# VH-VL binders against b1a7s3r263to410: the designs that were tried, part 1

Every score and structure here is a prediction.

Target 1, 148 residues: b1a7s3r263to410
Amino acid sequence: VTIVYDTMHYSTQKMAHEIAEGIMAEGYDVEMFFLHEDERSEIVKSILDSKAIAIGAPTINDEPYPSIGDLMYYLKGLRFERTGIKRKAVTFGSMGGKGGTPASLGKDLGEYGFDVVDTCEVYYVPDEEENKACFKLGQKLVEEAKKI
Below, numbering starts at 1 at the first letter of every chain, in headers, positions and changes, except where a header shows other numbers; Kabat numbers aren't used for antibody chains.
F, E and O stand for the ipSAE by ESMFold2-Fast, ESMFold2 and OpenDDE, each averaged over both directions (binder to target, target to binder). V2 = 0.75 x the mean of E and O + 0.25 x the DockQ between their complexes.
[cut] marks letters that were taken out.

## First folded at step 1 (VH-VL)

Design da10 (framework fv_dargistotug)
Fold by ESMFold2-Fast, scan of step 1:
Formats: C-alpha cells, sequence, structure tokens
Structure da10 (fold): chain C 148 residues (1-148), chain A 119 residues (1-119), chain B 106 residues (1-106)
C-alpha cells in the first residue's frame, strides 16, 4: 500500500499517519512519501507496484497544493485504465477555507483508472473523532484491496 | 434533494447542431463527475463519456469523438452536450447521469432529452 | 472494451414469481457491476452496485450476487411495479452495459 501526501501545517501529515496505522493494524506494509522531500520517480515506482494508494493534500486558495498537481499529471500518463487491475484509492486532506481537494483528487484518480473507495477532509487540524475516521479509512482501503 | 433536470426535446434536420443542457441541484456540483449516456429508440444504453466537473476535462468513449462536445457552466451548475453535423443515426434519448467521485456507477439520472434527426 | 451478455433477453412471468437474470463479462471485473431498472419512457434507476450492495430505498426482494465474470440479479417475488427492462453495467474499466432483459407480465 502506498501513501503520498503534502502539507504546510502538518495537518494532512497527521491524517496520513492515522491512515497508515489503520493499514498496518490489518497486517499490511505501508510505504509513505512526503512530496516536499521525496523523489517523484520513487513515488511513481511505488504506486506502480501497489494495489492500493492514498493521496493527500491541503486545500490552499481553494486549489490543490501544486506538488500534488504534478504527481497527478504523471499518474494520468500511466493510463491505469488500460490494465486488468483496478487499483484501490482513498484521498484525504485538511482545509482552512472552502476545501474540496480530496473530492477533486478522487474524481481525477477515478478518471485515471483507480477505484476510489472513499475520501476524508477536516478543517485545519483533525480532532479525536476525525483521527479515528482516518484510521478506519486505512482499514477500509485494505479491505477493498483484498478483493483485487 | 438531488436533481438533474435536462432541456426539452429537439427536432432537427441532418447537418444541424443541438445543445442539450443538464442542470444539477441539491449537491455541490464540482464534487461529482457528470456522464452522458445515449439510448437509441428500442435499443439499449450506451455510455458516451464523462466530464470532470472540477477541471472541465472531458473524456469521450470511442465513437463519440469529433462531433460530440461536453462542457460546463459551473456558475449555474449545468453540464452541456453539443452534437454538430447531426445525422439520422444520432436520433436517441440522451441522459446525463451523476456518479460519486469514487465510483463508476450512476446514482442519479436526468429525465432524458429526446433528439430526433429527420429530413 | 469489456462486453456484457445478459440472459435471457426476454422473460415472461407472473406476480409472485422468482425471477433470475444473468450477466456474463468477457473478462474478469471483480465485483464492479451495477444493475439498473428502466420503465418505458423513464430514466434508468440504480438498484444494486458492487455486485451485491442494494441501493438505498430499493426493496429487499431485489438481490445481486456473483464476482469475476458471472453475475445474477434475483427478484424473489415479482410485484406489478417490477415489470421493466433490467441492465447490468460494469465499471472495472470504461463503463459498458449489457443488452438488457425485458421482464413482461404473462
Amino acid sequence: as target 1 above (148 residues)
Amino acid sequence: QVQLVQSGSELKKPGASVKVSCKASGYTFTRYAMNWVRQAPGQGLEWMGWINTNTGNPTYAQGFTGRFVFSLDTSVSTAYLQISSLKAEDTAVYYCARYPSYKGYFDYWGQGTLVTVSS
Amino acid sequence: DIQLTQSPSFLSASVGDRVTITCRASQGISHYLAWYQQKPGKAPKLLIYAASTLQSGVPSRFSGSGSGTEFTLTISSLQPEDFATYYCQQYNSYPTFGGGTKVEIK
């Protein structure tokens, strides 16, 4: 399972860690990438080898964080819709205003050939219940990926 | 309540163009993709393609490139299907249909728009 | 494109009957299959998605089963309002529909 995210205030990072804990609680390995620090080529390689992914980004000025846009352009080029495997995906993110990035990323991933299981968005910093929701999102992602 | 309301029926001559509208209400328009599905008289359902309501990017099924154009006006939560150089074979009921951002099945449908092309 | 074959194409039945419609895919589609009901002059209505998950508001007499390449829609006890055309649709790739099964009154 591959998790890729970017964040400015670490709120999306907290969500990424909770999703990872949920995945690991089900006995699966997680490879996590922080777009600000990690090489794009390594991220793409990990996704190509995965049956499930989670992509996260905050909403800034009601737009997705730019580094995620670059990744999404790469994923579009891979044409996963032409394979016999429908990889599972979830999207997540934090917002300070109107939000909508997880839903937008989900639509794009669906177009690129992924089966987007669910999305999660929180206002600024996730509270205790929202952290639990992210944990459960990770468990749901793995449960769906088992069907592949 | 979620609703997709389409424009009224059209009767056109071969070579004309038509623009069908699909107005969405009861949900955030840009969070759900919009699909177009055609049904010729007495025949089954045929998927034409979809448009990403956030980016405006259309994807067309094979056979629906060229004369068919999907577009949006997000300020009025409306999707459009334009068919140019109409042919008799384009006679059909055209449906807009929503699918959730993480699924490929259609949970809400417009009522359909009959486009009749005859000389 | 993935092809879906429905059988039978036509079915005549009575109120109270158990009706079974099958849908076969030309290649494996896991559980990415939906079923729709369409009445004359109306838009299709979603009945089932993910092969077996009943859409909210759909009567429990409708059920779906199957995975991979073979799928079944079952109506346990036909009601008068169930006389319609039924379509399967896959979404493992670009959406494609089956040819439809028309269920008519005997």
Scores: ipSAE 0.000, ipTM 0.506, lowest interface PAE 15.4, mean pLDDT 80

Design da11 (framework fv_dargistotug)
Fold by ESMFold2-Fast, scan of step 1:
Structure da11 (fold): chain C 148 residues (1-148), chain A 120 residues (1-120), chain B 106 residues (1-106)
Amino acid sequence: as target 1 above (148 residues)
Amino acid sequence: QVQLVQSGSELKKPGASVKVSCKASGYTFTRYAMNWVRQAPGQGLEWMGWINTNTGNPTYAQGFTGRFVFSLDTSVSTAYLQISSLKAEDTAVYYCARDRYGLSYYFDYWGQGTLVTVSS
Amino acid sequence: DIQLTQSPSFLSASVGDRVTITCRASQGISHYLAWYQQKPGKAPKLLIYAASTLQSGVPSRFSGSGSGTEFTLTISSLQPEDFATYYCQQYNSYPTFGGGTKVEIK
């Protein structure tokens, strides 16, 4: 399982960490990529080798963070619907106002050939219940990926 | 095999400077941030800050601005801590410790520590 | 800054004892808490992260629990090699460490 995210603050990073814990609790390995720091070709290779992905980004100016948009554009070009495997996906993110980035990313991933099983969005910094929801999101992603 | 190997102990006079190194091996240097943690004699652990291994940008904790400088040499997978205008209060063991981008701020591998002693 | 208070600061125990160390945070940190073991002259060793996840290679007698502001590290049956100082560390924000708990042989 591959997790890719970007963030200006720690909120989306905290969500990514929690999702990773949920995945690992089910006995699966996780590759994590911080989009601002990691090379896009390595991220794409990891995704191609995975049955499941989690993509996270905060909402900035009512739009997805720019780096995640660049990644999404590249993923669209790879035509995952032609790979023979319908990879499972979840999307997540934090917001300080309008929100909607995880739902928007989920819609796009569905059009790119992924089976989007759930999304998670939190207001500012996740509280204890929201952290637990992110953990469960990781477990659900693994449960769904086993069906492939 | 992941290893962080630090330079040897230093004995310095007040006002001098010291530069501690931390050489990483066994992993991709730029996929992990490098942190510095200080421990004064008989005291607990104190986080000093971190350096971004991709950009070289340092972030310092409160109390470690000014005299403390974090830097890198990515070509040899080495991080550096420089302390200028040394004071007796700087006497401590200095550790480097890594944390992974994305799973941040708990430290799975540590250097062995470098004792810096500042005395008259 | 988030302050961590460990108790006790010192305890004496015998081999085979059950040891419990508490760490309290000045504000909620969810489960972003790690535990380290440090022996004299050595670097700290990660035991537990995410409050309850055991680091690979750490004996199963070590366990962690808690969330929010109160956390515990438990050693179910103390062994000779477990005599050390233990530190909690939060990472819900910039890292801070507790003051440490020194576990000495009785």
Scores: ipSAE 0.000, ipTM 0.512, lowest interface PAE 14.6, mean pLDDT 81

Design da12 (framework fv_dargistotug)
Fold by ESMFold2-Fast, scan of step 1:
Structure da12 (fold): chain C 148 residues (1-148), chain A 121 residues (1-121), chain B 106 residues (1-106)
Amino acid sequence: as target 1 above (148 residues)
Amino acid sequence: QVQLVQSGSELKKPGASVKVSCKASGYTFTRYAMNWVRQAPGQGLEWMGWINTNTGNPTYAQGFTGRFVFSLDTSVSTAYLQISSLKAEDTAVYYCARGEYKWSGGYFDYWGQGTLVTVSS
Amino acid sequence: DIQLTQSPSFLSASVGDRVTITCRASQGISHYLAWYQQKPGKAPKLLIYAASTLQSGVPSRFSGSGSGTEFTLTISSLQPEDFATYYCQQYNSYPTFGGGTKVEIK
């Protein structure tokens, strides 16, 4: 399972870690990538080798962070819909203003041939209940991937 | 399979410098963060900071800015801790530890055996 | 920094005993809490992460529970090899360790 995320604040990183913990609790390995730090070629290679992915991004548009748009463009170009295998996906993110990025990313992944099983968005920093929801999201992702 | 092997013990005078190495094997070095943890004699564990093995960017805990430097040689999968202007209170066992997450000081699944640095006149 | 307080600092126990160690955080850390075992002269060994997830290869007599600010490590039936110092560590922020609990032979 591959997790890719971007964050301006620690919040989306906490969500990514929580999802990873849920996946690992079910006995699966996780490759996790931080879009600010990691090379796109390594991220794409990891996704190509995965049956399940989680993609996270914040909803703050004017922040100077790398766009996840380029990654999404490459995922579209891979034409996963042609493989006959419906890979599982979840999207997540935190917001400080207008929300909607996880839902938007989920819609795009669905069009690119992924089976998007859920999305999760939190306001600023996730509280204990929201952290538990992210953990369960990771568990749900791998339970769905087992059906492939 | 995963191993972190540290350099041997050091005995130094106050004011000297020391450089501790931590050589990783059995995994892709750049996919995990490397953390440093200190343990003074008879005391508990203190997290010193971490280094991003992909970018080489270090992050230091508040008590470890200034005299402490984290660095890498990715060609030999080795992380380094350098301490300058050594003081008696730097006497401790220094551990390197692999962070489960690539870019943060999360939890630590594998540890080096430790390097004892003794500072005495 | 988030401070972790472990209790007790020391305990004496016999083989076969049920041992419980508590870790309390100065603020909420959800379940971003790990437990380590350290034997004299050795590096720490990861036992548990995410408050309750047992690391691969760790005996099932070890278990963790809790969330938020109060966490417990339990050893259901203490074995000779379990006499060691145990540390909790949070990773909800920059990592910090508890003060340790030394489990001594009675």
Scores: ipSAE 0.005, ipTM 0.531, lowest interface PAE 12.5, mean pLDDT 80

Design da13 (framework fv_dargistotug)
Fold by ESMFold2-Fast, scan of step 1:
Structure da13 (fold): chain C 148 residues (1-148), chain A 122 residues (1-122), chain B 106 residues (1-106)
Amino acid sequence: as target 1 above (148 residues)
Amino acid sequence: QVQLVQSGSELKKPGASVKVSCKASGYTFTRYAMNWVRQAPGQGLEWMGWINTNTGNPTYAQGFTGRFVFSLDTSVSTAYLQISSLKAEDTAVYYCARVKYYHSGSYAFDIWGQGTLVTVSS
Amino acid sequence: DIQLTQSPSFLSASVGDRVTITCRASQGISHYLAWYQQKPGKAPKLLIYAASTLQSGVPSRFSGSGSGTEFTLTISSLQPEDFATYYCQQYNSYPTFGGGTKVEIK
């Protein structure tokens, strides 16, 4: 399972870590990529080798981080609907205002050939219950991926 | 096999310098952060800081700035800890330990080096 | 820094005993807590992460529980190889370790 995220604040990274913990609790490996540091080609290779992905980003100016937009545009070009399997996906992110990025990314991933299982958005910093929700999101992603 | 192998024990006099190495094998070195942890004789574990193995950027815990330097040689998958102007209170076993994510030193440490004993005495 | 307090600092137990070690955090750390075992002269070994997730290869007699500020490591049936010092470690912020609990044979 591949997790890709970007973050301005600690919040989206915390969500990514909780999702990863949920995945690993089910006995699966996770590869995590931070868009500010990682090369897009490595991220794409990981995604192609995975049955499931999680993509995370905060909402800024009512839009996703530019780095996420660049990744999404690249993924659109790869036509995942042609790969013979329908990879499972979840999206996540934190917001300080209007929000909506996880839902928007989920719709795009669905158009790109992914089966989007769920999304998760938190206001500012996730509390203990929201951390548990992210953990369960990781478990749900793996459970859905087993159906492939 | 995934492992971290550290350099051998060192006996130094006060004022000397020491450089401890930690060589990684069995995994992609730049995908995991490297942390340093100290344990004085008969004492508990003390986190010293970490280094981002992709960028080379170090972060030091309070109390470990100045005389302590974390560095890397990615061509040989090796991390280094250098301690200058050694003092008697630096006597300890120094461990390197990896963290799952290269961009964060804040996680559980799943693989540890065997430790390097540094003894500072006259 | 987030401070971790382990209790007890020392305990004596017999093979087959149920052993419980507690770790308390000075502030909430969610589930970002790991447990380590250290035998004399050796490096620590990761037992549990995310408060309750058993590390691969660790015997099932080890279990962790808790969230927020109070965490417990339990060894359900102590074995001869389990006599060691145990440490908790948080990773909700910059890592800090508890003071350790030494488990000795009676």
Scores: ipSAE 0.011, ipTM 0.626, lowest interface PAE 8.9, mean pLDDT 82

Design da14 (framework fv_dargistotug)
Fold by ESMFold2-Fast, scan of step 1:
Structure da14 (fold): chain C 148 residues (1-148), chain A 123 residues (1-123), chain B 106 residues (1-106)
Amino acid sequence: as target 1 above (148 residues)
Amino acid sequence: QVQLVQSGSELKKPGASVKVSCKASGYTFTRYAMNWVRQAPGQGLEWMGWINTNTGNPTYAQGFTGRFVFSLDTSVSTAYLQISSLKAEDTAVYYCARDTKYSYGWYYGMDVWGQGTLVTVSS
Amino acid sequence: DIQLTQSPSFLSASVGDRVTITCRASQGISHYLAWYQQKPGKAPKLLIYAASTLQSGVPSRFSGSGSGTEFTLTISSLQPEDFATYYCQQYNSYPTFGGGTKVEIK
């Protein structure tokens, strides 16, 4: 399972870590990428080698974070509908005002050939229940990926 | 003007309880999480936890579960810290502090702090 | 939780000196580190966030650097109002503070 995220504050990063813990609790490996640090070629290679992905970003001015937009553009070009595998996906993100990025990313991933099984958005810093929801999101992603 | 104003100093005996208030003004209360930070006399800063002002759900740091309760009254833009079964070790200045959230979704730390409430526990 | 170690715990300096304070994290925290200044009897004030970004209204003599596990706060040309205790704080996970560095007049 491949997790790709970008964050302008630690909320989205905390969500990514909780999702990863949920995946690992089910006995599966996770490869995690932070868009500010990691090369796009490594991220794409990881996605191609995975049956499931999780993509996270905060919402800025009612738009997705720019680095995630760039990644999405490259994913569109790869034509995943042609790989013979319909990968499972979840999207997640945090915001302090208006939201919508996880839903928007999920819609786009569905059009790019992914089976988007859920999305999660959190206001501010995740509380205990929201942390548990992210953990369960990781478990759900793995359960759905087993069906491929 | 963005401001956090806390209740006055308290002097309590061991076993009593105390409730500290933190009233916010000058911003939309529910858009920023509220942190609680403790500082014992002559000691450093200790993060106690935070409360989600939109949902009311608290998160406590390790060591601050049980006797410590964070709550809100959103109708008056006020956060509360209640400490039950007070012990001498609870003697400290308690601060409320707002999360920094920029209009672009950044978290910058704690940009606005209350003036602090001294709670003294002695027999 | 993530532990932050500040060094030195105490330093004596004169007006005009260049002061450097170090903060080391027990695990990688990327750039999610803030610096605070606290004067006796007062609440802390945010100086720097995201390791190197100066908070609005903070004098340019304050600067931050570092990433991962090693971070530095620098005060070029120390001023009388800078004598205070300084704390680092991470927010890559639930917040934790360093032990503080007290900057006293020589």
Scores: ipSAE 0.000, ipTM 0.503, lowest interface PAE 13.9, mean pLDDT 80

Design da15 (framework fv_dargistotug)
Fold by ESMFold2-Fast, scan of step 1:
Structure da15 (fold): chain C 148 residues (1-148), chain A 118 residues (1-118), chain B 106 residues (1-106)
Amino acid sequence: as target 1 above (148 residues)
Amino acid sequence: QVQLVQSGSELKKPGASVKVSCKASGYTFTRYAMNWVRQAPGQGLEWMGWINTNTGNPTYAQGFTGRFVFSLDTSVSTAYLQISSLKAEDTAVYYCARGFRYSEFDYWGQGTLVTVSS
Amino acid sequence: DIQLTQSPSFLSASVGDRVTITCRASQGISHYLAWYQQKPGKAPKLLIYAASTLQSGVPSRFSGSGSGTEFTLTISSLQPEDFATYYCQQYNSYPTFGGGTKVEIK
C-alpha cells in the first residue's frame, strides 16, 4: 500500500501517519511519500505496484513544489481503467474553513479508474476520535484491497 | 540495504566543541527525518530532537537548546550534530535514528561515544 | 512533556519464561508507542510500533498490547538472545522514552 500527501501542513502529516499505522496493524507494508521531498517517478512506480493507495492534501495545495494537482495529472495519464484491475483508494486531508479537498480528490480518482472506498476530512488538527477514524480508514483500505 | 554510519569516538576537554556525522545510504535521504538520541553511560535513552532532511529545519527537545546544532549536507546524504562548549555531563553515546518525522525509529546508527574529561 | 514509567526496572528470568514489561504514560497517547531492544554496546533495535505492530524480521514471541496510557510488551518464551534492556517510546508528541527494563539471567 502507497500513501502520498502534501507536506506543507502538520495535520495532514498526522493523518497520513495514523492511516499508515492502521495499514501496518493489518500486516501490510506501507510506502509513504511526501510530494515536496520525493521524486515523482518513484511515487508513480510505487502506485503502479500497489493494489491500494491513500492520497492526502490540505485545503490549499502549495507551489512551487510538485503539488497534489501535478500528481493527479500524472495518475490520469496512467489510464488505470484500462488495466482490468480496479485499485482501491482513500483520500484524506485537513481544513481550516471551506474544506472539500478529500471529496474532490476522491471524485477525480474515481474517474481515473480507482475504486474509492472512503474519504476523511478533519478541521485543523485531528482530535483523539478523528485519529481513531484515520487508523480505521487504513484498516478499511487494506480489507477492501484484499477483494482484488 | 539501509545503513546509517556514524563517525568515530571523540575525547574532548571541557569547553571544546565536537561535530558528529551520520551518513545515510540505501534510501532517498530526504524521504525520512533524522533524529538524534543520547545515552549517558549506564543511563537510558533521551531524545534530543530531529531535523527535516528536505528543508534543513531542526527542532530541539527542551533540554537541548543552545549548545546543540543539527545540520545536513544533502549532497552526501549526511546529518551532523555539533555540540559547543562541552561539559562533563555531555559524556554519552550519541545516536542518529531514522523516522517518519519524530515517530518510531526503524534504523539507527551504531553510535558515537563522546567523552568529555579534563 | 509526556512522561513514560516502565516497570519493573530489573527482572531476572530463565530461558522459556514468559516475560511482561509495562509502560505507563502520564497522559493519553492513543497507539503512538514503540518498543526497542538494546544489547550492551549496541544501538537499539525497533521491535514494535503502533503499540502492537511487530516490526519486520522480529520473532513472533514478541507482542505488544495496550492503548491510551497502559501498554505491555510480552515475550512469550524467553530465548538466550533476548537478555537485553527494553525501552518504550511515545510519539504522540515530541518523543520520550521510558527508563528501561533490564532482563537478565537468573
Scores: ipSAE 0.005, ipTM 0.519, lowest interface PAE 13.6, mean pLDDT 80

Design da16 (framework fv_dargistotug)
Fold by ESMFold2-Fast, scan of step 1:
Structure da16 (fold): chain C 148 residues (1-148), chain A 125 residues (1-125), chain B 106 residues (1-106)
Amino acid sequence: as target 1 above (148 residues)
Amino acid sequence: QVQLVQSGSELKKPGASVKVSCKASGYTFTRYAMNWVRQAPGQGLEWMGWINTNTGNPTYAQGFTGRFVFSLDTSVSTAYLQISSLKAEDTAVYYCARSPLYYGKGSHYYYMDVWGQGTLVTVSS
Amino acid sequence: DIQLTQSPSFLSASVGDRVTITCRASQGISHYLAWYQQKPGKAPKLLIYAASTLQSGVPSRFSGSGSGTEFTLTISSLQPEDFATYYCQQYNSYPTFGGGTKVEIK
């Protein structure tokens, strides 16, 4: 499965790592991409080769982080609803005030042809309970992907 | 310390209403959903539903629509359960319990790690 | 709604015994199952979640296993404070609880 994220602080990155650990605990490989550093072509290739994806971003200025918006625009253009497989997805992120980015991304992915299993948002830095819930989110994503 | 403290026991007549409170402390109230669980005397646990503390949207289990209302006052980190038109069959201990909260369609639920002490509601003539 | 059936409903045990409680789901719930302990007059206490993950602060003598439709809670060496009623709870959909297993002194 593919995990793609961006972050202003390390909160969303911490969530991404917990999700990855949950996926790996189920015996699956994870490719993780940090949008600030990784090439979009490599990210898209990984997504096309995956049955499941996790996309994470913090909320900035009450809007999705710009790099995530760029990725989402590209994913919309790929018309996954026409591929014959319904990839599983989860979205995640941290917020400091108004939230909603994971829910917004999840809604968009659903419209782009993904089967969105769950979304997850935490306030600022995840506590130990929220870290464990991110781990479980990764396991849930894999369990749903097995149904494909 | 993380705590949920519920209001005291209630003795009500059939047809009356009751409002049970559950005050949270020691954590950020809006980061955890609040569940309501009922336990009739000598019986097991029954999930009534939950309320999303960030959006205020309640979800009710089958059998707990209509007479039961979940609400919040986030300014004082308190959740409420209101039962109207009380019946003898409503006699039970009512628990509040928190779960990790994730945004989405509300169809994804979790375990309950912290529980209130329970509120006994007795309905008798 | 998903039905959970616990067995046995009652068991008698002595301190030091190995105790096993089973929970069966009416349909597949993956690993989204929790176990709770309830002592008389007290609120339930979370022991295990995600079928096998021990909650912080819970003694290591408690363990959980299973996936899909059959789950087990094991207490490896029963202590005096473990005499209680145990409940399973699924969270793959709208939460539901099993009927409970009362562990009594023999």
Scores: ipSAE 0.000, ipTM 0.508, lowest interface PAE 15.4, mean pLDDT 81

Design da9 (framework fv_dargistotug)
Fold by ESMFold2-Fast, scan of step 1:
Structure da9 (fold): chain C 148 residues (1-148), chain A 117 residues (1-117), chain B 106 residues (1-106)
Amino acid sequence: as target 1 above (148 residues)
Amino acid sequence: QVQLVQSGSELKKPGASVKVSCKASGYTFTRYAMNWVRQAPGQGLEWMGWINTNTGNPTYAQGFTGRFVFSLDTSVSTAYLQISSLKAEDTAVYYCARHLYGKFDYWGQGTLVTVSS
Amino acid sequence: DIQLTQSPSFLSASVGDRVTITCRASQGISHYLAWYQQKPGKAPKLLIYAASTLQSGVPSRFSGSGSGTEFTLTISSLQPEDFATYYCQQYNSYPTFGGGTKVEIK
């Protein structure tokens, strides 16, 4: 399972790590990538080798960060709908005000051929219950991926 | 309070087997994976692998497949490391450590395993 | 397998000194780097994770910085209890540790 997220913001990183822990609790390996730092070709390669992905980004000025948009462009070009395997996906992120980036990313991934099983957005920093929800989101992603 | 308590030191002959235990308390055992880390005398830390405490599935680092076995007894919140066909090169302190997002937030006190004739 | 190189391997310092330890990765690891402190005969203790985030209960004189392939641990005003060996560890892939830096009393 591949987790990709695009932020220096602690809250989205915290969500990514909780999701990873949920995935690991189910016995699966996780590769985590941070879009500002990591090589895009390695991210794409990891996604191609995965049955499940989680993509995260905060909502800043009501739009996702540009690096997420660049990744989405690559994913669209790969035409996953042609592979015969509908990879499972979840989206997640933090927001300061309006929000909506995880839902928007989920819609795009659905159009690109992924089966988006859930989305999660928290206001600023996740509290203890929201951290538990992220952990459960990781478990749900793996449970759905097993059906492939 | 989170605690990881390991079994006592072992002195073994080459070719013998050893089983080190790591008993967890103060948290839900099956929520966090358990790492094993080795430290040979005067040397640095070397990650051996981890075991998923919910499923029992182990993952071994390169160099720790075959003679090394990670296992669990969830009824007593305990993880085990078994080393078979012991070699002198296995002399080290073995640590268990709780997995939290790829980092090790709580550690056992270590178990010294000495292999000598 | 990602290799981590620490420098220096040994340093001597006095109480009140500023101490800097460097960790270099063989490939990019983003911010997925932790720092540990190990005192003789004791298990390691997590100090810093995500390159710069202080673990709860760790004194503010400890700080971390860096991203990608070059990372630094700084102790701004060394205290007697800080004499120990320090290790970096990456978790962008399967975990690997640096070789350690021993901070000794001058």
Scores: ipSAE 0.005, ipTM 0.512, lowest interface PAE 13.5, mean pLDDT 80

Design du1 (framework fv_duvortuxizumab)
Fold by ESMFold2-Fast, scan of step 1:
Structure du1 (fold): chain C 148 residues (1-148), chain A 118 residues (1-118), chain B 106 residues (1-106)
Amino acid sequence: as target 1 above (148 residues)
Amino acid sequence: QVTLRESGPALVKPTQTLTLTCTFSGFSLSTSGVGVGWIRQPPGKALEWLAHIYWDDDKRYNPALKSRLTISKDTSKNQVFLTMTNMDPVDTATYYCAHRYGSYFDYWGQGTTVTVSS
Amino acid sequence: ENVLTQSPATLSVTPGEKATITCRASQSVSYMHWYQQKPGQAPRLLIYDASNRATGVPSRFSGSGSGTDHTLTISSLEAEDAATYYCQQRSNWPYTFGQGTKLEIK
C-alpha cells in the first residue's frame, strides 16, 4: 500500500501515520511519501506496484496545495482505467475551514480509474475520534484491496 | 481592522420572525476557509451557538433550533443574515455575529439586544 | 450533545495570585477553545486548540488538557482579568460552550 501526502503543519502527516498504523495492523506493508521531499518518479513507481493508495493534502492559506495538483495531473496521464486492475483509494486531509479537498481529490481519482472507497477530513489537528477514524480508514482500504 | 456589527429590531412580539443583519469589514466571505457565525447569550446565561455560513455558501445549524433558523449571505455587500421564526420570550438575548476561521470565533461584533415581549 | 461543565462557577482571588478554571466534557475533546467576556462587552478569544494564545493575549494565560478534562490557567492575576471565562469544544456537532466561570478580583 502506498501513502502519498503533503503537509507543512504536521496535521496531514499525523493523519497519514494513523492510516499507516491501520494498514500495518492488517499485516500489509506501507510505503509513505512526502511530496515536499520525495521524487515524483519514485512515488509513481510505488503506486504502480500497489493495489491500494491513500492520498492526503492539507488546505494551506485557504488554497489548494500546489504539489498535489502536479501529482494528480501525472496520475491522470497514466490511464489507470486501462490497466485491467481497479486500484483502491482513499483521500484525506486537514483544513482550517470547511475544506472539501479530500472529496474533490476522491472525485478526480475515481475519474482516473481508481475505486475510491472513502475519504477523511479533519479540522486543523485530529482529535481522538478523528485519529481513530484515520486508523479505521487504513483498515477499510486494505480490506477493500483484498477483493482485487 | 476586522470589524463586525449587528443590526435588527430591539423588540419582537411572540410568534413574530426576527431578522438580524451582520455587516463586516476587513475580510471577505469569498476567501476559502472563512465563515461567519451567530451566537446568542440570554441575560446572565451562557453562550449558545446558533448557525454559521461558509465562503462557499455551506450552512450549519444548531439542531435544537434548526427548524426555526435560516442563515444567508451577500458576499458583495459584506453582509450575513439570520432569520429566526416563531419568537418566544425565552429567545430574549444579546445576539452576536463573529468571524469564524476553522472552529473558533476570533473577532466578534458588539452584539445587539433583542427582547421578546408582548 | 457534548455537555461542558465548568468549575468553579465563581472564583474570587487577589491580584498576583494564580487562577485555575476547569472544563469537563461529557465526551472526549482533544482541543478546547477559551473566551474571556468582561461585563457589557463581547467575548474575546483567548486560547484556541487547547494551548495556542490568540493574537494580543498576554503570556500569563495558558491552556492545557486532553480527553474530558481541560484547564485554563491565569498566572499573576491583574485587576483587568475580572471577567467571565467560557470554554468551547469543536470535537462534536453542535459546537457547545460551558456555562461560564466568573472571576472576581478583590
Scores: ipSAE 0.005, ipTM 0.504, lowest interface PAE 15.3, mean pLDDT 79

